# Ledger of designs, part 190: VHH binders against q9xw16

Target 1, 132 residues: q9xw16
Amino acid sequence: MSGWNAYIDTMTAAAPSIKRCAIVGAADGSVWARTEADNVFKASEEELKTFVALFNDVTQVPAKGADIEGVHYVVPRTEESLIFGKKENTGFFAVKTKSAVLIAVYEGPNEVAAQVRKAVESMQTYLNNAGY
Below, E stands for the ipSAE of ESMFold2; O stands for the ipSAE of OpenDDE; V2 stands for 0.75 times the mean of E and O plus 0.25 times the DockQ between their complexes.

## First folded at step 17 (VHH)

Design pa39 (framework vhh_8ghr_2; at its last look DockQ between E and O 0.65; V2 from the best seeds 0.00; counts 0 for: pae E 3.5 > 2)
Fold by ESMFold2-Fast, scan of step 17:
Structure pa39 (fold): chain B 132 residues (1-132), chain A 123 residues (1-123)
Amino acid sequence: as target 1 above (132 residues)
Amino acid sequence: EVQLVESGGGLVQPGGSLRLSCAASGFTFSDRYSISWVRRAPGKGEELVARITGSGEYTSYADSVKGRFTISADISKNTAYLQMNSLRVEDTAVYYCARGYPPIPEGDYFDYWGQGTLVTVSS
């Protein structure tokens, strides 16, 4: 949806290392906005519905890992409202707000990962404060 | 096609009450959107009066109407309401229903607007 693109743009400006990202509904995984064209976020709504349900009990996630865009990620641990994973040179951060889940996929070393996490968590705080 | 249609405007005496309705079509009320009431009166400019997020948990009001107006939404009917109590002459304006998103640094952010409904508070 075009309106939510503003928040995608804010996150990618703050962390240019984000390769693909999306903002999806926490209740159903419906896509509100995502990166497009050469960096299109490719997850299906069915995959995203399964993914957002992981936030119902994040403590179960490290045992199973998580799938995003058909890629299985190892999830070493979780925090309240945060799931992150790694697969070789690729990783993701996903955070839950009151009504949304923000997912950012990146490629690169730990310094890149730290910047992406910061951008996603900053947006999480912003949206929560706005009632989202 | 997204449409927002306001109704319930009219003439009311100072101290009276009025309820505005905003019927939405082309999308479903959900946490994806906020619904806001914005009024425009000549000489006063545009004022965001009240906002509700799709979850219904977050509402906000302009100081000028706080305690007098209540925004609500019936998600199953895809309709938002503005209950206006203790109306004052200065509440006279065209009231617009608008679909919005979290504010951006530049300010309030709306993508669709209704046609507006006139509220006149006069003796």
Scores: ipSAE 0.514, ipTM 0.739, lowest interface PAE 1.6, mean pLDDT 89
Fold by ESMFold2, look of step 18:
Structure pa39 (fold): chain B 132 residues (1-132), chain A 123 residues (1-123)
Amino acid sequence: as target 1 above (132 residues)
Amino acid sequence: EVQLVESGGGLVQPGGSLRLSCAASGFTFSDRYSISWVRRAPGKGEELVARITGSGEYTSYADSVKGRFTISADISKNTAYLQMNSLRVEDTAVYYCARGYPPIPEGDYFDYWGQGTLVTVSS
């Protein structure tokens, strides 16, 4: 298996409210690592290809929302390299690095979202500085 | 199967140059992996000499070789290179090409290694 699994473990440890997460290739959405077993991240390859392409123009995303794992999220906020989605008591943060997109799906109230965002952005910064 | 094959080692005098090659098969260079040159000298542990991301965009070097060694990649040939200039006796080692991932605080993880190529720097 790939050494990318260590980064899945790092993110889930940093923010326990993350229930599922994945690291996917920014160019094509291919899965490099994901949570497995009881917390399988189950987005399809076709869905991930569409999802990572949202980062080509994040300004269009709030009007349409985003789909991941067959779930449609309202997207109240984007930044150049970040998409935040919400549905009921769940949400996601996705961030783009030089080569990958990090996706973390969490459950919990809005107070938890800051912890999740911090975990994925810290990893984003680390990977960018390492050339990924 | 994934395979890495080093070549280009040999005997050189101090101040000389060598170019090592690492030909990969069983996978394609991509932004998912890094390619590293790791050396092992008698009586020493492994030293990460140079790393390049599979995209070729980012490189890093050990302090001991900065300014003298250059890592590069030719994606179309699926080959990484280590240009070693201004060689010193202390550069004598077996040089391995290894496939890796982003570094972590616990160290580097390499899942595939080449056979190694000997570089001897002697007067």
Scores: ipSAE 0.312, ipTM 0.634, lowest interface PAE 3.1, mean pLDDT 88
Fold by OpenDDE, look of step 19:
Structure pa39 (fold): chain B 132 residues (1-132), chain A 123 residues (1-123)
Amino acid sequence: as target 1 above (132 residues)
Amino acid sequence: EVQLVESGGGLVQPGGSLRLSCAASGFTFSDRYSISWVRRAPGKGEELVARITGSGEYTSYADSVKGRFTISADISKNTAYLQMNSLRVEDTAVYYCARGYPPIPEGDYFDYWGQGTLVTVSS
């Protein structure tokens, strides 16, 4: 078990609409922790390597979208350390810390997105304050 | 195989200094992990003494050692250190190096430990 699993549990508890979640290395997309079992986060490390690289220039992401777990999401807009996407009744929020990228995939109406964002951004702040 | 090997412990008089080393193998220092020094004094429980992020950029200390102890890491050597100055009798303990993760409110999680090194502060 990885100690990072505790952070996965914290995010998923804070936002029940999160179906899958992962914490990956910002530099290489390596998986540090992820949801498992019935809600296994299935993105490959190769895909994640590409995904985390999006943060090198987030301004280009809305034009091309983002792929997670083989699913293509429309990215309406980005922020310096935030990428979020939508596809029908699903979406994702990805935030970047100093050393990690937190990814939460959620399912539900648009109204649930705010809670998901809050969950991952809260974790982002916590980790940043801890030096991560 | 992940391994942490500690060294540098010994007998020292009050006010003296020691430098502990923790040589890590089987993994590379990075912010995926933290390195901590945890001590166990005779008849007492474990106390987190100091923590450093895997990148070596951020450190934290127990109040009991602030200003006296310094944790550091040499990434190129995959080794962490604990510089212990102004040692006190109450610093006597077995000091363990442990691989961990960012702190959580619920406590600390460590998945690998060194064998420990004894530090005795006595007149």
Scores: ipSAE 0.721, ipTM 0.852, lowest interface PAE 0.7, mean pLDDT 95
ESMFold2 (binder alone), look of step 18: mean pLDDT 81; pTM 0.820
OpenDDE, look of step 18: ipSAE 0.719; ipTM 0.852
ESMFold2, look of step 19: ipSAE 0.251; ipTM 0.587
ESMFold2 (binder alone), look of step 19: mean pLDDT 81; pTM 0.821

Design pa4 (framework vhh_7pa5_2)
Fold by ESMFold2-Fast, scan of step 17:
Order: structure tokens, then C-alpha cells, then sequence
Structure pa4 (fold): chain B 132 residues (1-132), chain A 122 residues (1-122)
């Protein structure tokens, strides 16, 4: 079996504009699963540790932005369990569950952002219902 | 008590079609992703297709894309797999499986049915 990779594959199929994504531990940013090969999610362990810590106080994030895969994103606003950002034609959505953080990087115009957000939030709901 | 009961398998000629069903009971069906997994003679299990609880998102193995369609009827607690353009390589025991997100150390589905045999031969 693919373990957590099966859920990444399902999410990516639901929103084809997702180019790279990962499921990481909320406590430490440890990678549970990520896209690989031509679509490898490139964030370092230290970057992910820093990123998941942003969920401890999301209100500070819009002033500083967020770094994913060595790319600095402008974060216009946050919600309690959601951080999202944009840089040119690239964007991301990250959502926190009880035990995990889902990160999806996409490419495309604002119209595809809604589909990516829906896919990520649907997976967030599934994981929370499953106790993760 | 979680129970998954597959049906609809059988013998069919290449190019034919079959529709598999899985009757689920003992849990809130629309809360769980559901999956089809198959095991060919002498081989390990191969994931075939997944569908989220809402039915909005589906995924398929490359070997079956365009030929198989997964669906669910949450009002009837039933999962389906419509199999078209069947090939001899599709011969396998097909299992219905309930999914939780797998943990890294225990990465498999939490409940499997007994399976239904599909044989594609001339």
C-alpha cells in the first residue's frame, strides 16, 4: 500500500492545478507523505518545522509572509486553521488538522484557487473525522 | 460491527463488462473513503480505485483509467465499480475496503471484505 501517499494522489486528482503537495506532522513538520519525482515537494525539514509553527499564532503571518520550498509567499490574511499565499502565478493553501498540516502548491489564475482550496478543506474534514 | 460484502463478480470474455457492488453496514458510510483493491493469482494486492465519502473525488490506477468507474450510493450504503473493456490482465479477486488515512507504520485499510472473483478469459 502507499500509506499516506494514497490521500495525496486522491487530492491531486480532485484538483489537477495542484502541482506539489505534502502531508506533514503538525507538531514537528515531519513528512508523512509528499509528491515525488517530477512533482517533488522540495521543502527542507527545517523549513517545514518553521512553517507548521506558524499555526501557533496565525495572526502574525500576514505581516511577514511564509516560506515554502525556498519561495517567499505573500499571505494576505489567515483563518484559525488556514494559511494561504500567492506569488505571481503560484499559490498555496495549508490547513491544520488535529495531528497534521496539509500543504498544496498550485499554479494558475485565481479561478483555480477555489478548486484547490475545496480539495484541501475536504481532506482536512476527512482527516479530522478520522481522528487525525 | 463493520461488515463489507462484495458481489457481482463472475466470468466474462475480453471486451466485456461487469459491475461490482459492496454492501456496507455497521458504520456511517458517508464519513469514510472507500476503495477497490484487487489481487491477481500469485501476486500481491494492487490498489484499483478510491472515492471520498462525499463522492466528489475519485482516483484510479493507471492500468484501469478510462475503463473503470467507481461510484457510491450513500443512501443505500453501497459502493460500486463499473468495469468496461475488460482484459485478461484484470483477472483477480476484487476487495472492497474502508479507508482511514493510513499512518506511516500501519499503511493499510482498516476493514476489507471477503472479495469477489473476476475472471476474464476467452
Amino acid sequence: as target 1 above (132 residues)
Amino acid sequence: QVQLVESGGGMVQPGGSLRLSCAASGFTFDRYAMHWVRRAPGKGPEWVSSIWGSGEYTSYADSVKGRFTISRDNAKNTLYLQMNSLKPEDTALYYCARGYPPIPEGDYFDYWGQGTQVTVSS
Scores: ipSAE 0.012, ipTM 0.230, lowest interface PAE 8.6, mean pLDDT 83

Design pa40 (framework vhh_8ghr_2; at its last look DockQ between E and O 0.81; V2 from the best seeds 0.00; counts 0 for: pae E 3.0 > 2)
Fold by ESMFold2-Fast, scan of step 17:
Structure pa40 (fold): chain B 132 residues (1-132), chain A 123 residues (1-123)
Amino acid sequence: as target 1 above (132 residues)
Amino acid sequence: EVQLVESGGGLVQPGGSLRLSCAASGFTFSDRYAIGWVRRAPGKGEELVAKITGSGEWTSYADSVKGRFTISADISKNTAYLQMNSLRVEDTAVYYCARGYPPIPEGDYFDYWGQGTLVTVSS
């Protein structure tokens, strides 16, 4: 709803298999921008606050999984600034920058997942280089 | 409604100093936004002279002002500042405060602008 919508548009253009996504504040999970209408990202403020806190210690996440949009995902492993999960034909990639967390939910096989990951990581690098 | 109001401009002699203030309302200074100082001099285009993220943890400066200008933010007052030292005649311009984001492919990206404050450096 702010100028951050430009970055949502860039990610979804780069990976059309992204079904829903959001950019949220790393400190509090506040929504800076998200997909809307028929592809609205449906996470509550409280859920997002809990989700971004997972980046404080990503090593605990594989044992518990992660919840996004009320859906519980299995998280097979994490990397320092990356949490990703899978549930049947649906999955997500979430990456942390200095100030933000980017979350992209997709649907499709491993080939689709690779494209979505690339788009999210490219945006992560771009934002970090811009001081975010 | 978002508003940015600049103050502190004026006439100063070469080598002098001025501090510009940018008071923001209608949004909260946070790591979500950047504040930039953009100047427009007579006969020249726009130049982004300084930028700060709302958290205050990241700053950048144009090469023309590095070492002379300092940008800062007071989160509790929702106000950004530009401390201008060792002023030169070529620093004469209208200085605008703007709310910004990471650059887009087209360049610097700002959505709201103040009215501007005139800085004249002259003997």
Scores: ipSAE 0.545, ipTM 0.763, lowest interface PAE 1.5, mean pLDDT 90
Fold by OpenDDE, look of step 18:
Structure pa40 (fold): chain B 132 residues (1-132), chain A 123 residues (1-123)
Amino acid sequence: as target 1 above (132 residues)
Amino acid sequence: EVQLVESGGGLVQPGGSLRLSCAASGFTFSDRYAIGWVRRAPGKGEELVAKITGSGEWTSYADSVKGRFTISADISKNTAYLQMNSLRVEDTAVYYCARGYPPIPEGDYFDYWGQGTLVTVSS
């Protein structure tokens, strides 16, 4: 077992369309865990710091979109603790817990998005119940 | 290098109190990690006594110590504490502090442990 990496594995197992995934600190965007090897999550610390700050005011995010791993995504809408984006046949879901932001980047048709959302939101609920 | 060092153990009579300290180094207290107190009594297995999130806002306790023990953390000192009140003979054990993570269905996971401190409750 490898700490936060176990949670990465849980999410990726729950949604096979997830290509890359990361768990980062909500306060500063520090990486707690990420997919590696052939599916390495490549977002920089600076980028992640900017990304997690989007949750401070999610209402502004649709107007400007969001950047992950140097890729700009259109954000159709947001929820209080949810930011999701789309770009062609790719997208991301990012959910915020008390202490963390879970980011999942997926590839596939729009139909796979529901499974990705469910995976990250399930983890969100689990972590929140555990005080994280 | 990550290190955890326990202190504060000793001999105490039933009904007495002790305060254990866990001084951490090599990492900073944050929500990335949780700190747990795990005890091992003679002839018994390990028992998670208490756990606290890095922020110090969330705590959990074993039923055996609930209402008697209090876990806390001082982020400025990078130190966690276990206040033990109303001690019982069955609380006798080596107490370890450990760095952990959110619990998983299979159980709690800890990656670094202290050397332990002995707590003996005896009349």
Scores: ipSAE 0.430, ipTM 0.712, lowest interface PAE 1.1, mean pLDDT 93
Fold by ESMFold2, look of step 18:
Structure pa40 (fold): chain B 132 residues (1-132), chain A 123 residues (1-123)
Amino acid sequence: as target 1 above (132 residues)
Amino acid sequence: EVQLVESGGGLVQPGGSLRLSCAASGFTFSDRYAIGWVRRAPGKGEELVAKITGSGEWTSYADSVKGRFTISADISKNTAYLQMNSLRVEDTAVYYCARGYPPIPEGDYFDYWGQGTLVTVSS
């Protein structure tokens, strides 16, 4: 997916604290692009299918939490197109676009979380405006 | 192997119509891709004339063809179409179908191209 890899690079450049990230299909969780090499995003297709389905009703997610890459996260809050997960010193932001879910996994203090959220939401807006 | 094959080009008089087809193989139209029609006339660079997402729900057109050309996609046939109406001599070009993605700041990016189909508009 050489064309989608550019968007992975854009997100990781915007928030260098992102350890792993991926762009996956909103309908089926198929991986369109992901971080590779030293920080491969390793969620299985089965996990991603379950994960993207959380966006079908985000209001139910805080009660149950969310799993990605075999890690269970507490979900303190959601918005219509955003899920924020926390576990210890790690977390993720996931946002849904018209056709994709963007997932960014990070480590670090609260300052890092704000940077990660901004990076994924900026890409969400860009992709939505481009029809994706 | 990803392949795009254009068809439907030919000779037509000014004011006439043509429908171009772009049959794709080696990948499925889906919501992760776009299909663009790009034309090249002698002495000119490439011009993106129309683009459609694989879902068919988002389209864009160059100002030079807006209102005259319509892009569409049939996901079940893995085929995109360009309906060209009210053709002008200036529309004469080789028309290429290309697989695309969301635009980059420098413009649209296409990774696979067809071999092109010639459209000649003359009296």
Scores: ipSAE 0.334, ipTM 0.654, lowest interface PAE 3.0, mean pLDDT 89
ESMFold2 (binder alone), look of step 18: mean pLDDT 81; pTM 0.824

Design pa41 (framework vhh_8ghr_2)
Fold by ESMFold2-Fast, scan of step 17:
Structure pa41 (fold): chain B 132 residues (1-132), chain A 123 residues (1-123)
Amino acid sequence: as target 1 above (132 residues)
Amino acid sequence: EVQLVESGGGLVQPGGSLRLSCAASGFTFSDRYAIGWVRRAPGKGEELVARITGSGEYTSYADSVKGRFTISADISKNTAYLQMNSLRVEDTAVYYCAKAYPPIPEGDYFDYWGQGTLVTVSS
């Protein structure tokens, strides 16, 4: 946890509007690192396993939405390695790397969403280039 | 709990070969973890010579060893290897196996280290 938590710290420093986030395995949804304490990312192992499987066929996601931390999000569209969703003033960005899925939950308007997306995509590029 | 145990070091003549092994316990090799081989010669700092992700899909090497050293991993045995060919006197060092992550802004990042194994290339 402490090892992979360094990358959580990097993302939250780049986008302080991230409320909760996690790095999970792309193959099985296993948690590599997540925010803790008052900002604990509360997805179950089964929910994460289901969530990462969405990246096997992202075209199906907008029709059904996505569940994160027991919250159902509307997913307006997807890209090959990106799923994002909205629920009222909350939202998430999830990106897939070679080995991982990065999930960031935020609160706020479109300006906040743009900052969070940038932070998550920057980490995605970094981890892909490092072989993850 | 986490332990890395190295073996295979020894004395070899210039131009010779050695294979180092790193047996891991307390964690399982997967695409989540990487193994690095770091060496330290007397009077020099530490040099990361090779790194491999648990998936085996990504390897990297220091310029000083490219073409001569090959890193590999056997996931079923939870063991990483460093095949060292065409050894030079300047390869003489203590070689450490380390559990590795992607670099952080401060540089290379490791959280657990083996005890080290001495490789001496005779003069």
Scores: ipSAE 0.452, ipTM 0.713, lowest interface PAE 2.0, mean pLDDT 88

Design pa43 (framework vhh_8ghr_2)
Fold by ESMFold2-Fast, scan of step 17:
Structure pa43 (fold): chain B 132 residues (1-132), chain A 123 residues (1-123)
Amino acid sequence: as target 1 above (132 residues)
Amino acid sequence: EVQLVESGGGLVQPGGSLRLSCAASGFTFSDRYGIGWVRRAPGKGEELVARIRGSGEYTSYADSVKGRFTISADISKNTAYLQMNSLRVEDTAVYYCARGYPPIPEGDAFDYWGQGTLVTVSS
């Protein structure tokens, strides 16, 4: 697809276990692109604004967890530009670039999670190198 | 409703300067969109000469124009500019403004294009 949706298509092709994902503005959580139709990413504007603000101090996130699409995830630990969480058979990876936050929600075991993380981190590197 | 309109082209002597403008409507300049200037000279194909994102957090230039051309944006006017200095005969081309994204093999780098403005560098 054209525009920012092409980046979502690239990530989902690399990791088909991504069920829903979005690219949002790092400053305000505004949606640049997201999965639609049967796999629509359902986070509200208010929730995304709150979520991207977590990257201002990721060390506080494990104590509180994180909410995505109205679902509360346990966040066991964070890294400077990465927040990830798990709830039962679902999980997410969120990575921050200079201007964007990439959020991918997946379903499956740890082997699947590793593929999803690789896909979003590869895109993070690509976008940072392109000035985003 | 997305539209890009170029202006500022014309005839100039070698060593002269021109400033091209690209007025955008139907969207706002933001951190999610890049603007590129692409030129096409007869027989030479298309060349991406300059890119800008946001208010200038990221800019890049083709080797052929580095040090001579400067790209900038005025967010309040929703207008991007290409300042062209030390113009050469080989800079003669139609210059297009385009709304773009970082290039990837599976996607289109630009989705909306202006009509183009002619720049002729001749003695």
Scores: ipSAE 0.291, ipTM 0.603, lowest interface PAE 3.4, mean pLDDT 87

Design pa44 (framework vhh_8ghr_2)
Fold by ESMFold2-Fast, scan of step 17:
Structure pa44 (fold): chain B 132 residues (1-132), chain A 123 residues (1-123)
Amino acid sequence: as target 1 above (132 residues)
Amino acid sequence: EVQLVESGGGLVQPGGSLRLSCAASGFTFSDRYAIGWVRRAPGKGEELVARIRGSGEYTSYADSVKGRFTISADISKNTAYLQMNSLRVEDTAVYYCARYPPPIPEGDYFDYWGQGTLVTVSS
């Protein structure tokens, strides 16, 4: 069962403050793996398709924000392969690799956000080096 | 149910060629899954000889087989192939097709394996 789920486990182990996360296809937003059961990542196929398309032009995202799991996040700024947002005590980091988009939703203060960002960016580097 | 079924093994003379096939069911070949060929020879342990992702966006080979073996995939048939040329006695092994995610920090991980097919290279 571990396949792509092993990467979900690796991210959540690296940053325990991640509440939900997923690895989705960059081209279509199809779910490759996600947290499940009590921590199920609840984004629709349609929402994920819309979300991954944001990486086609990240400069437009701060003006409109981003929706994940039916929650609208304020996106203060973006970087070339990184979209992140805040909504009250929750936030997310999403990074694009060659073939995938990694999305991690967390809860907590700024020190927690920094740990989550580091974990997601480390996985991004790892997958890019593996040809994904 | 995920299943990988190998075929094409047999007896060949040194210098000969053989093509192994791996038919997949229960999933489709895509960027989310890589397919590898792993061989096990008596006394040598397991060796990952080749891997492919998707339709060939990423391929890699063990140094022992580079230039002699070619891995490919036919997405429409959901089948991966290992073309083995210039076979040597030391290529004698059971060849397994395995579904392979990218390497994890803890090492290579395969989540599904085929039954294996025997390749014998001798006189």
Scores: ipSAE 0.023, ipTM 0.357, lowest interface PAE 6.6, mean pLDDT 85

Design pa45 (framework vhh_8ghr_2; at its last look DockQ between E and O 0.01; V2 from the best seeds 0.00; counts 0 for: pae O 5.3 > 2, placed apart)
Fold by OpenDDE, look of step 18:
Structure pa45 (fold): chain B 132 residues (1-132), chain A 123 residues (1-123)
Amino acid sequence: as target 1 above (132 residues)
Amino acid sequence: EVQLVESGGGLVQPGGSLRLSCAASGFTFSDKYAIGWVRRAPGKGEELVARIRGSGEWTSYADSVKGRFTISADISKNTAYLQMNSLRVEDTAVYYCARGYPPIPEGDYFDYWGQGTLVTVSS
């Protein structure tokens, strides 16, 4: 078990609505850790490479949306280190740290989004402070 | 911390009126955000009732409430309102205010919600 799995567990514990979660390299989209078993994060490396590249110019993302695990999400807005999307009763939050991108896919009513965002942003802050 | 607090709900007879308020904190109303009123009736899914840009530049309404409900925002108070007139029994629901973003053709997204306020329309 990678040490990064502990961070996956922390985020999923903080936000039960998170169904799948991954930590990937910001540079190439390589998977550092991900939820597994019944909640396996299924994005391919090629897809993740494309996804993390979105952070190079987040201003273009709302016009195009974002794809995760073969699912297309509407992206209403972006921030410099934050991309979030929505599709029906699902959504995702992706935050960028110094070296990683944290991706959380959640399912539930819209009001759960705040908890998911808090979880990933808290982890973002922690990892940034740790130098990652 | 972003917070939204609804108020103004209650019991009203058909044909009556209510005015809901949504006091926001932790962020300021601006063109960056939209404020939405979403209602959830028993046994039904969520329905976006009305939306307004934080700057007040545009509004939108569900067809079910168009002509009866009016959404507004007081930027100086960082508060959104929903004036509900000609209320009907089918308007009975918990009404939530939520922070969102400018409308997109593909759908809606809200990242923060209030606790909701109950509106009951009954004879």
Scores: ipSAE 0.029, ipTM 0.318, lowest interface PAE 5.3, mean pLDDT 91
Fold by ESMFold2-Fast, scan of step 17:
Structure pa45 (fold): chain B 132 residues (1-132), chain A 123 residues (1-123)
Amino acid sequence: as target 1 above (132 residues)
Amino acid sequence: EVQLVESGGGLVQPGGSLRLSCAASGFTFSDKYAIGWVRRAPGKGEELVARIRGSGEWTSYADSVKGRFTISADISKNTAYLQMNSLRVEDTAVYYCARGYPPIPEGDYFDYWGQGTLVTVSS
C-alpha cells in the first residue's frame, strides 16, 4: 500500500458513485494505487500499459475505442488530456496529469457520469498544481 | 525495507558550502515519489526546504533558500543531493531526507524519513 491511496480516498469521497478507480503512471501504466476489496479495480498491467499509450495521440481513440478491465468501451470523442467511454449503463473517465493517469469507472445515468467527471477533473487540477 | 540515509553534514563558516547526500534503498526513484529535504533548528518547527520528483523532472524550494540551495538526483545511484551555497547562521539545523507525495489538505505528506544530519554554520 502506497501513500497514493490518500488520493483514491479523496476522489471516492467526492463522488461515491465511482465504482472502481486507479491512479497509474503516465509513462508505463504501473499501478500507484487502486480501489480494493469489493471495489477492486481489475485491469491487468499489460492492459494499462496499452491504455496510457492512448494519451500519446487521443485523436486516434474514437476510431478504436478503449479497453478497461477487459471491457471494450465506445469512445465518442476525446479532449487533449481526457478519454471517456460508454458501454450500456457503465462508463469511465480517464485524465492525464504531468506524471499520472487517473481512471474512474462508474455505473448509472448521465447525472452520475457528470459527478464522476467533476471529481476526476478536480483531482487532475490538484495534482498538476502540485507538480504531478 | 525502505531506508533513507543522509550524509555530508558538518561545521562550516558563513558564506561556505556543503553538499548533503540522501542514499535510498528498498524502493527505486521514479515519478511515483518525491524526495524532500526538511530541516529543524532548535526551538523552531520543521521547514520543507526543497523537493524533487523522483525522475528529476520537477523541483521546488522554500523562499528562504531559493537561489542558494539546489536539489538534484542521480537516478543510477538512487541518491538525491542538496547543494547548499552561501550558507548563513540561520541555516543551522538538522537536515532530514524524506520520501513523499503531493501535499494533502493537512500539509506536506511524507511516509519515510532518514535519521538526519547536523549542519552547523558558525565562525
Scores: ipSAE 0.622, ipTM 0.799, lowest interface PAE 1.0, mean pLDDT 91
Fold by ESMFold2, look of step 18:
Structure pa45 (fold): chain B 132 residues (1-132), chain A 123 residues (1-123)
Amino acid sequence: as target 1 above (132 residues)
Amino acid sequence: EVQLVESGGGLVQPGGSLRLSCAASGFTFSDKYAIGWVRRAPGKGEELVARIRGSGEWTSYADSVKGRFTISADISKNTAYLQMNSLRVEDTAVYYCARGYPPIPEGDYFDYWGQGTLVTVSS
């Protein structure tokens, strides 16, 4: 258990609709912290390495989508440091900070998605301001 | 076993300079971690004087040392440094190197500490 677990707790408290989330190294996708126990974030190392590399050129992601936890998501659009995906009633938001990628997987309608995005982007801002 | 070993302390006159080293083993400097220099003097609490993200990309300093101290890291040697210039008597303390993470609302969090190196600034 790393000192990064406090940030997992902060995001899940801010957006209870988050089912699973993780903080991973932006360079290699290594897991620094994740939800555990009944809500284990289960993406493989190989999958996460591929996923974080999407941030090298986010403009190419909508054409191919993204895979997380063995689930393929449609990515309607991206922003320079934000990728989000949708599949049926589920989705994810992922943001890049100076050193990490924050990933949150949720279920629910558009109101839920907005709450999740806000929680993840607030943490992105906090970490960037702290040099991370 | 994660270890941090400080060196470079000693006796110096006011206005002088010292460079402290913090050699790390059991982990590699990376963006996951921060390295901090914390000092403790008699009658004072602990003070975080400088922090660097392990890749060397970001630093911060206490107001008491800004402009006088510089923290740096050499990833290839797995070593952090604290260059201390224009030393004052109030800089006298034991200086500890510590491994940490981004600050939390409760304060800075460090999970491994060195044994410390004494810096004495006296005329």
Scores: ipSAE 0.238, ipTM 0.628, lowest interface PAE 4.1, mean pLDDT 88
ESMFold2 (binder alone), look of step 18: mean pLDDT 80; pTM 0.819

